# Designs tried in a protein design chat: VH-VL binders against E3 SUMO-protein ligase nse2 (nse2). Part 33

Target 1, 250 residues: E3 SUMO-protein ligase nse2 (nse2), of Schizosaccharomyces pombe (q4pir3)
Amino acid sequence: MSEAQLKTSLEALSQNLLPGNQNHCSFDFQLKEIDDSIKQVIKCALVAAEIKNNECLDMLDSGIRELLDAKQRLLLMQQSVDTLANKTSENISDFENKSLLDIYTQIFKELIQEYEEKSDYGKYGTQGEYIEFKKTIWHEQNTDGSDFPSMKTFFNVMNTEEQEADEVMVYSATFDNRCPLTLQPIVHPILSTACNHFYEKDAILSLLNPTCVCPVVGCEARLQRSLLKEDEILERRLRRAQEISNLKEA
Short names: E, the ipSAE of ESMFold2; O, the ipSAE of OpenDDE; V2, 0.75 times the mean of E and O plus 0.25 times the DockQ between their complexes.

## First folded at step 20 (VH-VL; framework fv_ontamalimab)

Design u6 (from q4 with heavy chain T30R; at its last look DockQ between E and O 0.23; V2 from the best seeds 0.00; counts 0 for: pae E 3.6 > 2, placed apart)
Fold by OpenDDE, look of step 20:
Structure u6 (fold): chain C 250 residues (1-250), chain A 119 residues (1-119), chain B 112 residues (1-112)
Amino acid sequence: as target 1 above (250 residues)
Amino acid sequence: QVQLVQSGAEVKKPGASVKVSCKASGYTFRDYGIHWVRQAPGQGLEWMGWIDPYNGKTNYAQKVQGRVTMTADTSTSTAYMDLRSLRSDDTAVYYCAREGYRRYTMDVWGQGTTVTVSS
Amino acid sequence: DIVMTQTPLSLSVTPGQPASISCKSSQSLLHSDGKTYLYWYLQKPGQPPQLLIYEVSNRDSGVPDRFSGSGSGTDFTLKISRVEAEDVGIYYCMQDIQLPWTFGQGTKVEIK
């Protein structure tokens, strides 16, 4: 990250943290906008895949990566602020000759550098949104009911033992279209943004009281109503999966 | 802008019932839970219960269990809290609050409704 | 019920000086998901409560950087590095890890 980029990021942070600024400039608002944009990219990817427009798919791939980078930057900015706050709370004397801005800048610089040093697989290959993007395209292009391949297949992952980053419970390669609660094919899916698991909408909402633990075996994520989102793309995928399954049985 | 607008102040006698409304705007009402919290004069905050507007599922605090009914009308984007068998100790400001986006809890609050129970 | 205990219950602070509020829970607020479900609210005079801090140390949108939250398990602290006139009100810690959700008694912050 260039010094100029860092300065711009700090200025943006300062503007967002100023008292009285409209809610529209908050980290949360920006993150929401990015998330919405990512969703749009995925929708567009579905269409592009349907019409076999590879040029458009490549553009969308670049676009979603940029959005993910932007999202990560915002998250790291927020983390930097949190880290700064914690340090300030622990020992104020350490700050006697340094501006808070300088300390923030240093913290952020270190964090963003660490991110930038990651491989493309490290940046995107384990991100749920990117995986969803790739899955959407792949399933549109492969209608034979085959399983989605490993994400590593999409990245020139040289055999460097990159430590198995914590298996973000990526949607198991086996697109199980069954709800973990009902054990039936999902008709109306709802997605947990906490753990990226999805459920039959009515079933999981009936479990909330007002919170619950994710019913997927091994998942300890706490669910609440605001963390559960409907996903039209997921619904479409599940319908297709069901259709394919029915054809195989016929 | 996300807003919760509550009904006006109420004065009730002991044993009566009160129904407070909370009209939501600026977001999809059915997609977020609503909490109710009350505050007696000069006292702290007390969680009363929760409702999911989607399916009408509720969970009430034990202290008000049996006397409170929370409902939601998705057609009007309005949540209701009905409290029966009112007592003097039910005198409070009653707040509705939206369960926040993502990991937030109660992020947006109504302006509050003062309920006074007096003989 | 999880009991939330705040100290002090009242605090008078000179403008520009720091303030610190403690909140203790009768049980750990650490969830199996690795998150700690402790929140701070501010209720300004004549207003409803507003969220300040979620999950111990995260500032809500629009919350000034002079506010910071820290702690773990059962012990939590809200700090204001430089108290301003607009910071006057009652501060509440809250837990939602277990039903019923419970609040601390509140800490009244006033300006000297």
Scores: ipSAE 0.800, ipTM 0.928, lowest interface PAE 0.6, mean pLDDT 86
Fold by ESMFold2, look of step 20:
Structure u6 (fold): chain C 250 residues (1-250), chain A 119 residues (1-119), chain B 112 residues (1-112)
Amino acid sequence: as target 1 above (250 residues)
Amino acid sequence: QVQLVQSGAEVKKPGASVKVSCKASGYTFRDYGIHWVRQAPGQGLEWMGWIDPYNGKTNYAQKVQGRVTMTADTSTSTAYMDLRSLRSDDTAVYYCAREGYRRYTMDVWGQGTTVTVSS
Amino acid sequence: DIVMTQTPLSLSVTPGQPASISCKSSQSLLHSDGKTYLYWYLQKPGQPPQLLIYEVSNRDSGVPDRFSGSGSGTDFTLKISRVEAEDVGIYYCMQDIQLPWTFGQGTKVEIK
């Protein structure tokens, strides 16, 4: 009866968050609608740039940011449902007489709070859709063939070397993946959500007491244990990059 | 729900020791620091120290340095504060508090453990 | 050590009326990252402290909007726009910019 109650509660929770008009709960249609709207915003940005309507471009910039926020919110809602389903699948007896809505709400609040604390560059400047938006406008405004600048120039963060390093780490397989403390390739990466820098996990944890200042030159961010998040996907990517480097040296 | 549940009240004589437990639930225990704060009767709050449950690193307030040991057991999601060589001015309510989810130091507190030291 | 001084130490308020609590630090709580690390806690009778305000003016989740924080540098204020019976307790300001973390002496808020 407990497993049936959990399934029913998961379906009810999903329905409360999605307007849904099908037999199955899914965010796929809403995500597609947002993606289509972003494509339309980019098309409008081309026209607004052609007629040099900067007020319209500012409105479209705000609009695409809101669409990206909405997209991220839906993705985090789906992740929260999946996380709840995984927890109940692993230990269904642990959820006896528990409010699944309360558990879901807590999971989602933690995830969305993490997103809300990102800088505007972290939220939008690394997103392919936003990059395409800025490239489309740039090419129309700079017909002399000038190179498209770093995305950081649109967020007025060029004085922050650490933000440039984060951008390179996302887009380049040849970026320097060395820890600023150990000066060695990072094996177990941990991310600072305060400044988006990566470190060797044990090195930065040894520096906390209970806080520390980010060791990246010129960064003043204050760190504490709760702001440091492991990244298993990045760990696998770094392990493969190191394996490739070792093979080239042999 | 995120919750910290502490052990029950203790009555001790001067010179004895006390070990207060703090069991965490509803979050990943090893990812958040734990602070200890005490409150003497009719007085304000006093920070005692901090522990990182992942690696056991600690930082103790000078007033209790040398008499306190803070530990954490990640397998049971439980933090401990062991205070030795008790004195009458150690009579207080002892709280554990989780390091904040965001930038702030303490956001979730245990219910408190009353420790009374009297002869 | 950073000394945190609260004024007043006790406050009696008629229900529905505003209240204001001052907190002064012995040195600036502004960090080089541009943030100010001042917090407000409420300890209701028989309960542990609860976080109200972080980083001067941000309400923690679930905190009513009748609570507001303001200030900069060394001078900070917590305001309650309309005090309710549930607001009774001891209010503490706290800093975590320099070890040891320190609290103000507390301000006891009572209903007349």
Scores: ipSAE 0.376, ipTM 0.774, lowest interface PAE 3.6, mean pLDDT 81
ESMFold2 (binder alone), look of step 20: mean pLDDT 91; pTM 0.909

## First folded at step 21 (VH-VL; framework fv_ontamalimab)

Design v1 (from n6 with heavy chain H35Y; at its last look DockQ between E and O 0.28; V2 from the best seeds 0.00; counts 0 for: pae E 2.9 > 2)
Fold by ESMFold2, look of step 21:
Formats: C-alpha cells, sequence, structure tokens
Structure v1 (fold): chain C 250 residues (1-250), chain A 119 residues (1-119), chain B 112 residues (1-112)
C-alpha cells in the first residue's frame, strides 16, 4: 500500500470516528438500557418512599450508583474514541507507524483512573440522574413545601473551595431543573460542552448571536452552536420526572 | 467528509440581485452556524453575516444590512445568501464557512463564488 | 468595530529562512472566560482561507510545527521558523470576541 493510499485510508477512518458521522462508533443502545434502568429505579424509589421502606431505598441507592458507574465507563470509552479521532485528524502521519489500539487503551486507562479516584460526591452527587433520584424521594417524603437540601447533605463531604465551586455549577444546572433563561422546567435539554450546564434548547439557541456567555450565575464560558449537544435520553427522563411530579400533586 | 459546495460564478448589472447557494455535506447541518465572508478583488476579507440553520436566526454586518437575506433549508442542507440592489463595489468572491467544531470560529470554507457587478 | 492591524503588509522571504508577522488589535481580545480569541488564517493562491492557529497559539490539525503563534491582550505574532514554498499566500489575523468579526488587512508572503 503506497504512502498516499495509506494517508487517504487513515483520513477516511478518522472521519468515521467523528461524532455525527453515520459510521460513528457508539454505545447508544447500552446507554439507553442503562438510562431505562435508572428510570425504573426512580419509579421504584417513589413507591418505596411512599410506603417508607428505607431498606428498599438503600438498595435502590446502591443500584443507581452501580448504573451510573456503568454509564460513566461507557461514556469514557466513547470519549476515548473521540479523543483518538481528534488526535489522528490533527496529525495523521504521526500515527501511521503506531498501534491505534494501544493509544486508545492508554487514553481510556487515564480517564477511568481519574474517575475511580473521585469521591462519592464527585461521582454521584454532581450527576443529574442521581440528583433527580434524591429529589424525587425528597418531594415524596416532604410534602410541606420544604426546599430540597444541598446534595452534600447526602454524602460525607468536607466543605472545600473546590467542592463549593463544583456544587454551584451542578446546583445551578441540575438541582433546580429550571432553565436559567426561561426560569421554567427544562423540557428540551441541551448541554454546553464548555461548562457542562443544561438549558432549554430554544432559549439558549435564541441567546446565541452567534455566541453568548453562559447564563448560569458565576459561569464565564463562551458558547457557540457547535458546543451545544442535545441529550434525547435526558429529555425523556425529564418528561418522566415531570409526569411523576404531576401525579404527586393530583 | 465535511464539505461546503457553492454555486457558480455570476455576472450582474448594478441594481440586480444575486443568490449564492452553499450546500453542506458530511455533518449534521442544523447543529452548526454558517458564516458568509466576501473578498473584493485585491482586498482583504470582510465578514457579512451569520445564520443559525436550526431556527433561521441571522446577524448581518451593518454595511449590507437591509440588502441581504440569509436563509437555510435543512431538508437540502443548503444555505443561501441573497444580496439585492447590487453595486459595483459588491464585486467580490463570496464564501460560506461553517462555524468551527469545538472552539474554532470558521473551520470549513466553501470554494467561493465570484460575483461581478458591471455594466 | 475592532481594528486589526497587521505588519508588514508584504514579506519576501528566502526559502528556509524565518518569517514573523505582527497583528495588533484596537481592543483586548481577552474574554471573561480567560481565553483570548485571536486566530490566524492562510489563504493560498486560488484557495479559500484555511485556519492555522486558534486561541492565539494552538495549531489546527495538520498544521506543521514550524508555525507558532504568541501574544496576549492586543499584541500578537505569527512565526514561521522555516518558510517553504507551500507557505506562500496571504496571512490574516482575525478576532471573534466582538461583532462584526474582523480580519487584519493581510500579509502577503512570497518566496524570493
Amino acid sequence: as target 1 above (250 residues)
Amino acid sequence: QVQLVQSGAEVKKPGASVKVSCKASGYTFDDYGIYWVRQAPGQGLEWMGWIDPYNGKTNYAQKVQGRVTMTADTSTSTAYMDLRSLRSDDTAVYYCAREGYRRYTMDVWGQGTTVTVSS
Amino acid sequence: DIVMTQTPLSLSVTPGQPASISCKSSQSLLHSDGKTYLYWYLQKPGQPPQLLIYEVSNRDSGVPDRFSGSGSGTDFTLKISRVEAEDVGIYYCMQDIQLPWTFGQGTKVEIK
């Protein structure tokens, strides 16, 4: 195979690895199954909270943490593919003599080690699905209109400056379940990859002109259309959470 | 492969209109903004405007405000720039460019469309 | 509008020798997110512009290491450590912190 033919083949392969390509490698089915399982855990948590079965709630808490670990592992595998695609697209000639599998494996090892070193609060307390799980239980158990407490109350967390910053970011985007622009519950979520905040899709897109600053208090991130990614799985979860909330009020 | 392919060269008289097309392929069209930039003969680059193909929102440079309309057809993955009331100083190569992936402003450019306004 | 001023406007370089292009903006290009939104584009003869450098100093994929960008605030520099025949064209700096996006007037680089 000539050097020119090899370069052409590598360029085609790297394009196939990019997000949005029809041949893009993905774990969409596995992620959907995990997300469906999380939805079922939240549904069971509503019932367990209503009947005050704390042993069942503890079991469901352990279960959702395991599901989130599995989800994160799949996302890091996908991120490793995307990272490899970016590296090859930046300088494909550097990779002509190297095993792509070995490079991928090292990328993934670095990412999974970083995740496993996170505290339980960092792993779960900042995740929208876990926050939804706790919020759903809280609202069922506290019908007197009390505000949902800080997620740190559910973990053994030392108050540090770094944890305060992380909490503010998560608290503003996921705890309130409201878009920072519309002040209404998010129906069609879109994620900023620049700062990991969620918005109502049409609202944040209307703010772009062509760019904007993230509307979350204290966030300085500059946004543009290409940094915003829809999450249809999250959209479905938000719809179910709203349906559950409506049933509690009925 | 990400590509922007523009319509062919146009020769127009002052006062006429021109509509340049920009067909996108290789990516999800309505996830990225489209910029329009022109270059007069022997001159530098001039930003003309932007469109979000998802919702049709536009932002036009003041020099062409009122004479330009930018549109996008998501069903054909094609952006359009319609420039009206042409003047001789509108003679230029007109480029469409995709909003850059991640943090680039413009990463993929069309080949350019030469518009000549002369009587 | 932010005015981008390039110096020199034209540059003839002996093959294999370095080249340096200055770009000055009329306002700071530093965003509140801590990043500086300055870009360098190369327009080769008969081609559309192509991105070389984003956010002052980061090379786009496929851009050779002989290109480097530096600077902060309002003063920026593009350097080519060894100019090659394929580097011929017009180099533009560009800002996207304030609409309208504006380009420098361009620096034409030629080989002697």
Scores: ipSAE 0.435, ipTM 0.785, lowest interface PAE 2.9, mean pLDDT 82
Fold by OpenDDE, look of step 21:
Structure v1 (fold): chain C 250 residues (1-250), chain A 119 residues (1-119), chain B 112 residues (1-112)
Amino acid sequence: as target 1 above (250 residues)
Amino acid sequence: QVQLVQSGAEVKKPGASVKVSCKASGYTFDDYGIYWVRQAPGQGLEWMGWIDPYNGKTNYAQKVQGRVTMTADTSTSTAYMDLRSLRSDDTAVYYCAREGYRRYTMDVWGQGTTVTVSS
Amino acid sequence: DIVMTQTPLSLSVTPGQPASISCKSSQSLLHSDGKTYLYWYLQKPGQPPQLLIYEVSNRDSGVPDRFSGSGSGTDFTLKISRVEAEDVGIYYCMQDIQLPWTFGQGTKVEIK
């Protein structure tokens, strides 16, 4: 990607972040748009890091956080609807004098408040997309093969004892470049956006069926063709990981 | 706009084959699975099968297994359903449908293709 | 195969009145991922089916708020708070937790 392309991409991203035109789209469509935008931000971050444009990186950081917030809001809206539906199924009598909208609004308000009360680390530090964003930048800036640091290093995380449990969900610093199916280094990666696991493209596509579940042990995410996305950044990272591994073995 | 447009009505004799087409537009064709569902006159819906347009991988319902072949042409964004050894009970409206993003079901449907099997 | 059973099979409703359709599955539709894979479709006269509800309670895009889905496990309900003339058609529940996908018998909704 050229610097000119980066600029164009940034402009496009800025337009997509404008809240105005999305009111009539399905949740799924909105989620897809956000996911695509996040991917674009990560791509831009790679380029910005390569050219050492810190101002651009800061903008992209702000952008991805906004996108993640928007995504979370949508997810909480969905959850609120689900919660409402469950409550209505259990005791319809409890709703005779209340507007469903009011109940929904209350549920959503509580959920969004809980999210808003989270620290930046709580909001972003454990999010796979943000971790990927930071890793992308870090690896571009650190070509000596050093390990990616803890996500806590990017956040002013006060050493509160309670934060140890959240570290386990952080993508292990050890980027496993092996496919969980083939157990071989991945050559052509494809990412599941349902669970953020990645596979050898041909392997997972060969496994794919209408009831397909992620093959990663402990993951129960259902896979669909539309949720499997090729990621150029991931491919680049995997290649680098392989190169580093080869150097260590030599 | 996402849409699926199917081929026109077919009249076939028992033992013949029919090939129904489903042309997709408004989205990346090979990024979404395609389902086929049929509906006999005055009856409910029956799932027939699934295809991944990218690699042509398929999964068929047992009832039509051995007689059905689903294919996809990514160059024309068209899915095909070929049903062989037609019987009178194959008389139905045949639908193609797209597998929805994060919905895990059929979100966009073709208009349907009527296939009549008569002697 | 998972059997989907709808009740009633036909419903005549006065415009503006509520309607309710039940769908029961022979097996739980709760998946290990925590989602329940039940769907509702409406087939209007002379048209293909259209998705109304996915995963028990989520309305598809463009679906009016008068439609609501609820339930868990094996028992599900579609409700229409105020039936309109445009709501006439056959409603189907569907499961996709296990192959083959299976549909209910359909519930015909008519206007009185």
Scores: ipSAE 0.828, ipTM 0.929, lowest interface PAE 0.5, mean pLDDT 87
ESMFold2 (binder alone), look of step 21: mean pLDDT 91; pTM 0.903

Design v2 (from k5 with heavy chain H35Q; at its last look DockQ between E and O 0.01; V2 from the best seeds 0.00; counts 0 for: pae E 8.7 > 2, placed apart)
Fold by ESMFold2, look of step 21:
Structure v2 (fold): chain C 250 residues (1-250), chain A 119 residues (1-119), chain B 112 residues (1-112)
Amino acid sequence: as target 1 above (250 residues)
Amino acid sequence: QVQLVQSGAEVKKPGASVKVSCKASGYTFDDYGIQWVRQAPGQGLEWMGWIDPYNGKTNYAQKVQGRVTMTADTSTSTAYMDLRSLRSDDTAVYYCAREGYRRYAMDVWGQGTTVTVSS
Amino acid sequence: DIVMTQTPLSLSVTPGQPASISCKSSQSLLHSDGKTYLYWYLQKPGQPPQLLIYEVSNRDSGVPDRFSGSGSGTDFTLKISRVEAEDVGIYYCMQDIQLPWTFGQGTKVEIK
């Protein structure tokens, strides 16, 4: 196979696996089915909580965790293809006569091992779908107007300094805490509801005139002030993490 | 309506301990910090420390370091301040306050708990 | 620790007349993000403190516009354009730029 043919084949493979591809070769179909299944699990959890069927709730808990694991595996498979494509594009002649499957397998093995080493809280406790699952059950079981407890209570962890360090690590793994405009850690986060990306507030507000395109690579969302929401909870947590880091350093 | 309701007045002897409770309602408890401030009779306000109910992390003022423990029970939306080895100069009204929308500003305060330390 | 010094410590005002309270910090309250973090609280007789002003000059919700804050760096002022009977109490400035958070000594405002 010529160098040009190899590059064309790798580009075609990468394009077929991109989000938004609706043919049968795309991970988008499987990811959408997983998301739809998670929504059904949450609907079933509402019913199971109403009738107080704890055995069903335990089964649904295990099921949603399996669905989230499956979702993560598919995302890591796609990431592994993208990583391989980038490496071969950088110097395609170095990869002639090498087993691309072996290289891909090693990339994926390293990524999946990193995920599997996370705690259950790190895997599931920070995921919006799992949080919605627990909130749905809690609200049906606690009709006295009590506030929803922290997600840590569901994983048998103490609220400690060590757990907070793990949470900072999880936050770094779940989203880049650096602003795509300033390339610095975000201090005053603002969320685009059009694309779910975070920015430094003053930076993105200075860019709007009166709108702009999201600066994240591959995102085409158009931003405007009415679609930007401050996140006071995230801002407080980022500020407290910095204050705690300062205390450890002192 | 956001409210902080504190436990009732306490009279203690020197060397004893006191535990003041602060029950929160009308908001999501673990999304906001709780700070403790005291006020000796006829005196100004003195910050004692804060707790983040989300993760249980605390920071205490140096004057009370080693004698104070702040905790939060998210299942009951209640914060606690336990002050040990009481002295006569610990006589004060103790307030809990919620961290507001900006940094560490305290936008909602409890009604205060009078702690009197006398022999 | 940042020391917050208020003057005067006590102020007697005829109803309808203006009042002015000074707060000086031992260090600048300008944060690296370009904002200045100085707050004012009012403690009415027999009540807990309540927030009046945040970030030097912004009134908290429901605070009448006769209250205004100003200042920068280390020097700050709270003004009451027309003192009313309900304004009686002790006013405190506060900073939250450096732990521990600190308050001024308080300024007691009384009606003459």
Scores: ipSAE 0.012, ipTM 0.454, lowest interface PAE 8.7, mean pLDDT 80
Fold by OpenDDE, look of step 21:
Structure v2 (fold): chain C 250 residues (1-250), chain A 119 residues (1-119), chain B 112 residues (1-112)
Amino acid sequence: as target 1 above (250 residues)
Amino acid sequence: QVQLVQSGAEVKKPGASVKVSCKASGYTFDDYGIQWVRQAPGQGLEWMGWIDPYNGKTNYAQKVQGRVTMTADTSTSTAYMDLRSLRSDDTAVYYCAREGYRRYAMDVWGQGTTVTVSS
Amino acid sequence: DIVMTQTPLSLSVTPGQPASISCKSSQSLLHSDGKTYLYWYLQKPGQPPQLLIYEVSNRDSGVPDRFSGSGSGTDFTLKISRVEAEDVGIYYCMQDIQLPWTFGQGTKVEIK
């Protein structure tokens, strides 16, 4: 991506972040759009990091956080609908005097309030997309082969004991460059957006059927062809990881 | 706009073969599976099979196993369903459908292709 | 194969009145991932099926609020709060938790 392309991409992203384009589209469509935008932000971040444009990186950081917030809102809306549906299925009589919309609104209000009360670390520090964003920038800025630091280092996280358990799980899953199917280093990665696991492209596609599940041990996510996405940034990261590994073995 | 456009109606004799086409547009063709469903006159829907356009991997319903071949041409964004050894009970409207994003099973459907098998 | 059973097979409804369709599966449609893989389709006269509801209770884009899906495990219901003329057609429930995908027999909804 050229600097000119970066500028164009940034402008496009800025337009997508404008409030009011609430397209009356399905949750899934909106989520897809957000995911695509997040991917674009990460791509832009790589370029911005390469050219050492800190102002651009700051804008992208703000942008991805907004996208993640939007994504979370959508997910909570969906959860609210699900919760409402479950409640209505259990006892319809409980709703005779209340508008379903009112109940939905209350459910959603509680959920969104809980989210809004989270720290920045709670909102973003544990999100795979944000971690990827930060890793992308960090690796570009740090070419000495050092390990990516804890996400806590990017947030003013007061040492509360409870936050340590969640960080270890995110780091261990993101750095294995081996395919869970082939057990070999991944050459052509493909990412499941259902569970955020990634595989050798040909291997997972060979396994794929309309009812298959993620092959990662402990993961029960159902895989769909449409949820398997190639990721150029991931591919680049895996290549770098492999190169570093080779250098360490030499 | 995402759409699937199927080939026109076919009339075949018993024992013949039919090949139905399904042209996709408005999305990346090889990123989504294609499902095939048929509907006999006055009957319900019946799943026939699935194809991954990327590598051509397929899974067929047992009822049509051995007689059906699903293929996909990524260069033309077209899926094909070939049904051989046609019988009278193969008379149906045949649909192609896109395997939907995330939680959708089949979110976009072709308009259907009527296949009539008559002596 | 999972057998999907719809009841009733036909329904005649006065415009503005509610309608309810039941779908029962021969086995649970709850997957280990926590999702329930039940779908509702509407096939209007002379048209292909269209997705109405995915995963029991989620309306597809453009589906009116008068449509609602509910249920769990093996018992599912599609409700139309106020039937309109445009709602005429055949409704199908479907499962995709395992191959082969299977449909209910269909419920024909007509207006009186």
Scores: ipSAE 0.121, ipTM 0.595, lowest interface PAE 2.5, mean pLDDT 84
ESMFold2 (binder alone), look of step 21: mean pLDDT 92; pTM 0.937

